# Designs tried in a protein design chat: VHH binders against Geranylgeranyl transferase type-1 subunit beta (CDC43). Part 37

Target 1, 376 residues: Geranylgeranyl transferase type-1 subunit beta (CDC43), of Saccharomyces cerevisiae (p18898)
Amino acid sequence: MCQATNGPSRVVTKKHRKFFERHLQLLPSSHQGHDVNRMAIIFYSISGLSIFDVNVSAKYGDHLGWMRKHYIKTVLDDTENTVISGFVGSLVMNIPHATTINLPNTLFALLSMIMLRDYEYFETILDKRSLARFVSKCQRPDRGSFVSCLDYKTNCGSSVDSDDLRFCYIAVAILYICGCRSKEDFDEYIDTEKLLGYIMSQQCYNGAFGAHNEPHSGYTSCALSTLALLSSLEKLSDKFKEDTITWLLHRQVSSHGCMKFESELNASYDQSDDGGFQGRENKFADTCYAFWCLNSLHLLTKDWKMLCQTELVTNYLLDRTQKTLTGGFSKNDEEDADLYHSCLGSAALALIEGKFNGELCIPQEIFNDFSKRCCF
Short names: E, the ipSAE of ESMFold2; O, the ipSAE of OpenDDE; V2, 0.75 times the mean of E and O plus 0.25 times the DockQ between their complexes.

## First folded at step 9 (VHH; framework vhh_7n9e_1)

Design v4 (from w06 with S101K; at its last look DockQ between E and O 0.84; V2 from the best seeds 0.00; counts 0 for: pae E 2.3 > 2)
Fold by OpenDDE, look of step 9:
Structure v4 (fold): chain B 376 residues (1-376), chain A 121 residues (1-121)
Amino acid sequence: as target 1 above (376 residues)
Amino acid sequence: DVQLVESGGGLVQAGGSLRLSCAASGFTFSSYRMYWGRQAPGKGREWVSGISGSGGRTYYASSVKGRFTISRDNAKNTLYLQMNNLKPEDTALYYCATEYKDFSLLELDYWGQGTQVTVSS
């Protein structure tokens, strides 16, 4: 009877709150060099604060005006003079001929606004159609994948930009937020079949998703989340799901191997990474992959908590990568806390507790409130 | 811009040795984990070794454990892979890689152009 010693919560909640708050406070001054990432910074910070039970809508409601100003409309130089809209990272970066609107910033901004409970914005201010048109234009007609931004000169996706599974997720998430729920809804703006084809083409032989037949936990999470949002997880074969689950479980670093395969020592075991998850085979564990792997497992099976060692993940995060002095979470035990890993580490913990929506990557309560109020 | 330039590859007989080098620039080298990966003809990419920013922690794939040694010189921004007792199965294009943080939804891996290692039976 392993008495779950309910030891005092090892979570340094106050420190985490301060950590995330500091990042929000630094946005005006210190991140001038990171203007492109401002929406990400806001998203990660607000998400983290929300996870640690800060009423972000009450505390940061004054920032909604600022956020709203970063929503822009533009006309494409096409024969139809297509109006698109989205969010920019910085108002100063309006460099002539530079694509200022991109999918990531748009998603991060929208999610932030959801967390800040700006429902009026979604109901009355946001031009969902023009936003969806932007997403439409980002889809590659040949592959069904998405680019992150548009070349305003050619109205084509940048040839230098990746069109990997991240942008598929981001695109679909944006459309979901805009009110798309059925295939018919999505088909109004994107070629859903081509998208699905692309996602399926990214299946790896041994399970999971990745580029060039290299399974990757992050890409797997993106793919599965996308499929979930499209209500298309059933399109995956049972075998593939099983293989993917197995692959994910093997990403947890343990001296005892994965729960299903206790007899097989994880060849990549490192005591320092015990309980953590790898992004790929033969790599070190990272805090972020705790979330990506757990989210993937969560999407694939209801029994995901029984299949993986959630306690070890918790221990990994709280004992190895949590920074008790500064707050936040680091990538690994050797690095300082950073905002990205702090957010995803926190999200992983919240996911384990059933308090996080992994599909949209926001707290579950916030998602519930949004769903109730925004009559899509 | 992050740049990784691999060197030291070549043709070697089975049982021989090679030392690969990777020159890194465009980021704080000592703050990032570094990896060696390889891709054999007709096969997918595989990670063969990793090293922490400080160099205090190392990882090796089972296929190369005991034969390969990863090291780094942070003062020179250079990653090394000493390969001993090379086998024909080690024939591949070898890549140096880093997990660079860019605040994107996922961390991106940056790769060099690679250096060809060919082991003749």
Scores: ipSAE 0.780, ipTM 0.912, lowest interface PAE 0.7, mean pLDDT 90
Fold by ESMFold2, look of step 9:
Structure v4 (fold): chain B 376 residues (1-376), chain A 121 residues (1-121)
Amino acid sequence: as target 1 above (376 residues)
Amino acid sequence: DVQLVESGGGLVQAGGSLRLSCAASGFTFSSYRMYWGRQAPGKGREWVSGISGSGGRTYYASSVKGRFTISRDNAKNTLYLQMNNLKPEDTALYYCATEYKDFSLLELDYWGQGTQVTVSS
C-alpha cells in the first residue's frame, strides 16, 4: 500500500490483514444466529484483504464455501408462477426478513464470489435469468427506481426508503454481473428509460445528486456508477458535470477551501478533519466519503488527481482514521475501527493508486480476470 | 429501532430564545456524532450544527454561529440546541439527526419528525 517518501511505511498492512481476517473467522462459528449481514461482512472483509494483497481465492475459497447455501431459488405466488433467485442474509427462519432474498445481499455475495474466483459457480449453479427476474420485480414501474426486496405480506424494503439511488446502483450492478452490457440487454429485465429518468430527477440544482435537492456524495457516487455501468455518463450535460466536479472538490476540508476560496477560511474547517472529505456541506469529514467523493470525481474527469489534493486525503486516512493498534479504519479519529469504514478507507487508497474498480467496488485486477474468464 | 424525538419548538418574537431537545433511543448515543438540521418553507434542508460523540468537538453553520449552542447529555441520551437572538430567517422545522451504519452500501441517516420554530418579526 502507500508509503511515505522517507522513513518507515505509514500503512500498518499486517494489522489491516488481521483485522479483516478476524471478521471472517467469527462468521462460521455463529452462522446459525443473528448474522443477517453475513454477505456484507464477507464482501467488506475479502475486499479489504484483496486490497492488501492477500490471495483470497487461495486462502479463503474453501473456507467460505458455506456462503453458497445462501443462494435461494424460489417460485413467486403470482399468476405466472415466476421463478426468481438471489441471496439471503440468514438461514434462520424466525428473524423477520432474514430468509428473504434481497438486492444488497445478492450483490455482496456475487462480488464476493468474483473475488474468490468461483467461476464454476457462475457457470453451473447460478441461474442468471431467475436472478435478473428478481431484479426486474424490484423495479417500481411508475418511477423507475428500485426496492430492496419483495414483501413477505406487504411490500417492505430495507431500513431506508425505496426511492433510493443505492438500490438503483445495486440493481444495475447485479444485471451487469449477470452479463447485461447494452441497453437492449438491460431492457430485457428493466425499464432503462424510466430508470434514467429517475436518476436525472435526482440531480440537484447546483450539481451532484441527492434526495429533495440536498446534494449527497454517497448518492452522487451511486448515480454516477449506475450511469457508468449503463454506458450513459455522456447523457449528463457539460454544465451539470462541471457543477458536480466543483461541488465534490469543495467537499475536501482545508483551512483555505479546496479550489474556490483562497482569501477566506473555510467556515466548516476543523483541523482534525484537514484533507478529508465530507459527504454534505456543513458536516464533519468521514472516511467513507473519501471513497464516495473520489470515486465520483474519478468517473467524471480523468484529471481528478490534478484537481484535488490526494496527498492530503491520504494523510487524513493514514494519520487520523487508520487504527495502528488494531488495524482497520474508523469513521473519524474519535471512534474505533469498523468493517465498513475499514473497507472504504482501504478502497479510497487503492483508487488513488489506480488499483480499484470504483463502479463495482472491487480491485481492478479481480474485475479484469472476471471479465476475461466470464466474458460477455 | 433508532428513534429521535424533538421537542421545545414554538412561536417566539425576534430577539427571543428557545431551547430544543432531542431524546434518542435504540443505539449507543455516546458513540455517535449528532446534528441539528432545519428546513424553512420553500427552501432546501440545511445542516445547522453538529457535535462529536464525546461533546468535545462542535460545529456551527455561519448563519447561526455565536447565537446557537449545541450540547449533549450522554447520561440522559439527549441532544440540545440553545437558540438565542432568534431572527425571522430562523423560522423552520428543526430536525435532530445521526448517521448510523447498517451494513448497507451507504450509511443511513436517521431523522426525527422535527419540531417547528416560528420567529415573528
Scores: ipSAE 0.479, ipTM 0.782, lowest interface PAE 2.3, mean pLDDT 84
ESMFold2 (binder alone), look of step 9: mean pLDDT 83; pTM 0.838

Design v5 (from w06 with G50A; at its last look DockQ between E and O 0.71; V2 from the best seeds 0.00; counts 0 for: pae E 2.4 > 2)
Fold by ESMFold2, look of step 9:
Structure v5 (fold): chain B 376 residues (1-376), chain A 121 residues (1-121)
Amino acid sequence: as target 1 above (376 residues)
Amino acid sequence: DVQLVESGGGLVQAGGSLRLSCAASGFTFSSYRMYWGRQAPGKGREWVSAISGSGGRTYYASSVKGRFTISRDNAKNTLYLQMNNLKPEDTALYYCATEYSDFSLLELDYWGQGTQVTVSS
């Protein structure tokens, strides 16, 4: 029997379903500032619905069929006439950045279509090789990291775009979805040795991953998920893994037990944060960091549930950030529910139950079905 | 698109006062917890104070509690830090910050360029 229950006493499943459905039903009529984020909005909404056992393929497959038209295949004006493809955020030419294919929109669209079980589209319309070549063009040749889109002047990765661990994860996830599994598969499209070098350069002295030797749970989850998809977690030293596990466990805000010294020294401690996870030292607990920290622990050790206080984080999510009147989850106990935290709070609960695939951020049964269809 | 602009720094004698301001734009200011942080010469960043989106909860590092007061004016999209009884060890670059998601995967910190506070002995 599942540890989580459906109903008003702990989990308000019906309210959560309505919360996510509202975001999908309002999307086609919106002319608001979320137009460039519509692929993310779809992904978070159908992920939440899938977690709460809605058959999103049956209910939304036809309604969301319009997202197929956001797939753009084009020929670069370069010396090789390279054919690339990916997903745009909008088909309206007057909206900046909405008409440019980029890595985040591409990943969110692909994951959404996997959850909609649109495998026919994967087999007949998606050109996996041109999609993978787009990923290739986003890799920085000097660092091995990735940017999100191309510079129109060079047909290469933008020199002013961010190139952090987020886009390394997104790039590798896209290639994985396109069928890359072995080092040789990935090496056809990207320089995996340079990518691994970049990831290792983001290791922090006392464990975890981050920018400028400042560890962060989000970057840590991105790095570990990337290594997992590359079958390269074993390249991390045992010492670094141990340090990272310890660092992640200390992100759980608690006045109990072995965390007393850090709790007494953490000037940002708030009793309403108890049991939740912070993203870095001396910051507040946040629903999304429950997911990022738990996913990281899950990837590092099979014993992760024995090592952390999963009952406490469950209580934090259900008693402090679950919004029982509207559905959804909030960032913290003072704010309203929002889509990002609602999806990631739901994912954290599903991960604890063993029903979520943290490497690709989709429900485990959806991943299993996709993997069987792709004939790994 | 998120912009945070600090002002109000300067040179002041020990025991004196300053009031810092942070003008915010590009997001719904009242929906976000805001922070003041500082970076002393040769040191890493440290947070100093935080305030909830509504202004109903405030938080302080032990080194400034009782001397500094954080506040916000949500009608003016402005964050404040009243700094009293300043000490030479308060000398630092002071910056405001918030955590914001642009839906590209992670929620990350956004911070301004900072305003210098120098406290003379």
Scores: ipSAE 0.573, ipTM 0.812, lowest interface PAE 1.7, mean pLDDT 85
Fold by OpenDDE, look of step 10:
Structure v5 (fold): chain B 376 residues (1-376), chain A 121 residues (1-121)
Amino acid sequence: as target 1 above (376 residues)
Amino acid sequence: DVQLVESGGGLVQAGGSLRLSCAASGFTFSSYRMYWGRQAPGKGREWVSAISGSGGRTYYASSVKGRFTISRDNAKNTLYLQMNNLKPEDTALYYCATEYSDFSLLELDYWGQGTQVTVSS
């Protein structure tokens, strides 16, 4: 009975908490230059704190007032006088008659409110239909993909804006939060078939999803999460699923794992990346890709923990990219901790422990509570 | 906004040398690993070299190892690629790149417009 020497938890929980708290405290002042990203900052910080067992609803409920002020309802200048709503990043940038609502800020805000357990607001104050209508307007009729915001002149999706898989996920996640669960529910607001067609068109030949037949773990996670939320993972062929699993497993850098990299065979091999995941072929390991790859594997197979080396990725995160002095996680062992990698690194660890919902990218407990209360 | 501007490309004879520069702005330059990539006609993009934020670690593709040297001046927010003993197969559009998160869920690759390097036989 090899006594698992419960060595002191390598996780510096107190430091992580302080790290995320600092970012929330700095929001009013130091992040003024990042007004557009304030909702994201709140989301990542609250998520991180929740992962490390902070009662965020009790401690940061005061932030709800500020967030609620960023919820905007407006009438579009179209033939139908369509009412839409969503969240803006900054109140200062409100150009009169310009719709500054965007999909990312809307999702980040909604998820933050869920984590802060503002259920009353969801049930009584938020106009879910107008939110869904906003999402509807963001769908490209020609491709089924989504743009992040509406053109301020035409109130239509901008042709210049990116419409990649990120925004598909964000759009569907918003609709899910608004109560959509079946295809019929989604079809009330979007062309689900066209969306599915678009997602399928982003399949790469050797597995995974990405633009221009270049597999990318982040895009793969977005696509799979979208399909999961649409209850449409079964639309993927078994072959594609297997290829994708294989591709993802080969993204884990290891001297002992599925992909043995010798320095002579892989020009991008770095011993410091051992156990980490790559986002793409011939790239270095990165903390964020630990989450994207693991989430993807989790969605594709129940046996994902047996297929990948979860211990090695844990070691990679805790021993290489965790910052024990400042808290947080860095992109790699060379850089300083940042909020994005700190959140996703933490999420990866939580996912391994079964404490994180990768479909909505929030702690599992919070998801469960939301699901019980918001009986859509 | 992240901006990368490459310069220093041109026409050179086989065996010749060029030095590429990349001016970076819109992010904390010293905190990020930087890359040189290239795209030859009819081929996909490939990275050729990388350098850590501090400049302490460098990486090279096998095809350029021993011939190219990557360096950086963090005070000037500038990335360099010294290319020696150039070969016709090195002909490509050369890009400066970094991986950057703009808080839009994913970390994205940012590339400049590139500078053309043509090596004649």
Scores: ipSAE 0.632, ipTM 0.839, lowest interface PAE 0.7, mean pLDDT 89
ESMFold2 (binder alone), look of step 9: mean pLDDT 81; pTM 0.822
OpenDDE, look of step 9: ipSAE 0.618; ipTM 0.831
ESMFold2, look of step 10: ipSAE 0.443; ipTM 0.749
ESMFold2 (binder alone), look of step 10: mean pLDDT 82; pTM 0.825

Design v6 (from w06 with L105F; at its last look DockQ between E and O 0.85; V2 from the best seeds 0.00; counts 0 for: pae E 3.0 > 2)
Fold by ESMFold2, look of step 9:
Structure v6 (fold): chain B 376 residues (1-376), chain A 121 residues (1-121)
Amino acid sequence: as target 1 above (376 residues)
Amino acid sequence: DVQLVESGGGLVQAGGSLRLSCAASGFTFSSYRMYWGRQAPGKGREWVSGISGSGGRTYYASSVKGRFTISRDNAKNTLYLQMNNLKPEDTALYYCATEYSDFSFLELDYWGQGTQVTVSS
């Protein structure tokens, strides 16, 4: 039988719900900075609410219908008149980058619609093929990586836009949501061999993924999630997987490290960070890196909970970065709660409980429902 | 427009001292943790020191602990690294950095162009 908690919960669930609700209630506001972040704010807010047992589909499905207006379908001025579609960050046309369809807003919107169980919209309004064609146009043919949007003058990938592992993940996640599963499915829209070549080129010598041979847990999670969605994790060598697991375990801060039989004190130990994770060597622990490191371990090995000290990271999140007065989680114990860290701290706890899907970064129950409804 | 501009590098004799500065703009400086990193020729980046937004918490790599001191002046939006008892092994391009994102998916470090420190025997 299931284990029941005894006594008051350490999680201030009602405060967390109120924290996320406040962010949704403020979206009609004319506050200038929020117009370009609307899709992200929705995604982080309803993810947090869902993690804390709010039926977001029932409660917010009608409230958030306005996000559907951000879906734009257009015909490129190219020789084939290619039809593409995606989501914009703002409907204000005087801010070109904010009004251009882009990969991040598209992913956030699609994941939000999945969490709202708006499957009628998926089946009737969203054109999955034109979404996938937008992803195609974002791939750099020379490197196999992706940019976030197209240059509005050339309808080609922007030369000034970054093209790193983040956008590889976003691109593949969008295609996965659109129904791609096999290599043949993905190859209809992108060059998977060049993409794999790019991902492998971002491996760091002593494990993990990063830029300029500097390993970073965020890039590592992006690379591993991308490979998982492509059914290609087994293309990583056993040595690289072992080196990466070791690197990730060493990101957990403790006076003795996270290995079972370490006998020496950690020279970089900071009591305020105990149990938390760094995103890279010699930096402070951060709530979001608890998620990125744990997700990476989860993707690499079924034994991940036995390898790291999940009780210690839970204590870090609940005792150091949970804000019991306002709700939410902060980056560290010195700062106020913010939406990004509140969502990712909540996701880390849900991942430990087995209730979070690390490949698409949504609650597991939501993923399961999506899979049943969308013919997979 | 996050902008980080390092200065104060140069050529110095072993055992000498040098003070690096980093002028920051385009964000609320006092709200962000700041770091110094360095990159020696042919090597990956090493993060040397960090400081909290308020300045109340500091961090040092073992290779520089006791010799380097990080500080910040939030009124001037300036980060400092006081480097004492310099060794030839400290020769590197020194960068200041912060975690900042206009983009909520993944927050990554932003860094300046760096200032060269060369320590002669």
Scores: ipSAE 0.420, ipTM 0.747, lowest interface PAE 3.0, mean pLDDT 83
Fold by OpenDDE, look of step 9:
Structure v6 (fold): chain B 376 residues (1-376), chain A 121 residues (1-121)
Amino acid sequence: as target 1 above (376 residues)
Amino acid sequence: DVQLVESGGGLVQAGGSLRLSCAASGFTFSSYRMYWGRQAPGKGREWVSGISGSGGRTYYASSVKGRFTISRDNAKNTLYLQMNNLKPEDTALYYCATEYSDFSFLELDYWGQGTQVTVSS
């Protein structure tokens, strides 16, 4: 009877709060060089604070005006003079002829506003149609995938931009936030069938999703989340689901390999990574992949907590990558805490506790409130 | 911009040795884990070895364990892969890579152009 020693919560909640707060405070001054990432910084910070039970809407409601100012409309140089809208990272970066609106910033901003409970914005201010048109224009007609931004001169996606599964997720998430719930809704703005085709084409032979037939935990999470939002997880074969689950479970680092399925010692085992998840085969564990892998498992099976070792993940995060002095979480045990890993590490913990919505990557309570108030 | 330039590849007989180098620039080299990957003809990419920022931790694929040694010189911003007892199965394009987070929702892998290693039976 292994008495689960409910030891005092090893989580340094106050330190984490301060960590995330510091990042928000630094936004005006220190991140001038990171103007492009401001929306991401806000999202990760607010998400982290929310996870640690900070009423972010009450505390940062005054910043809603600032956020709203970063929502812009523009007219494309096409025959139809198409009006699109989205969020920009910085108001200063209005470089003439540079695409300032991109999918990631738009999603980060929208999610932040959801967390800040600016429901009025979604109901009365946000031009959902123009926003959806932006998403539409980002879809590649040949592949069904999405580019992150538009070239305003050609109205085509930048040839240098990746069109990987990240942007598929981001695009669909934006449309979901805009009120799309059914295939018919999505089809109003995007070619959903082509998108699905693309996602399916990214299936790897041994399970999971990735580019060039290389399974990747992050891409897997993106693909599955996208399919979930599209209510299309059933399009995956049972075999593929099983293979994917197996692959994901093998990403958890253990001295015994796949903890429940392998009798042989993992020759590549590193004690420092014990309980952590890898993004790919033969890589070190990383805090962020705890979230991506757990989210993927969560989406694939209700029994995901029984299949993986959630306690070991918790231990990995709290004992290895949690920074007790500064707050936050690091990528690994050797690095300093950073905002990205702090957010996703926190999210992983919250997911384990059933307090996080992995499909939209926000706290579950916030999602519930949004769903109740924003009658899509 | 992150730049990785691999060198040291070539033709070698089975049982021979090669030392690969990767010159890194555009980021704080010592702060990032570095990896060697390879891609054989007609096969997918595989990771063969990794090293922590400090160099204190190393990782090897089972296929190369005991034969390959990864190391780094942080002062020179250079990653190395000593390959001993090479086998025909080691024939591949070898890449140097780093994981870098640019706040683009996922961490991105940055790769060099690669260096060709050919092992003749």
Scores: ipSAE 0.818, ipTM 0.926, lowest interface PAE 0.6, mean pLDDT 90
ESMFold2 (binder alone), look of step 9: mean pLDDT 81; pTM 0.825

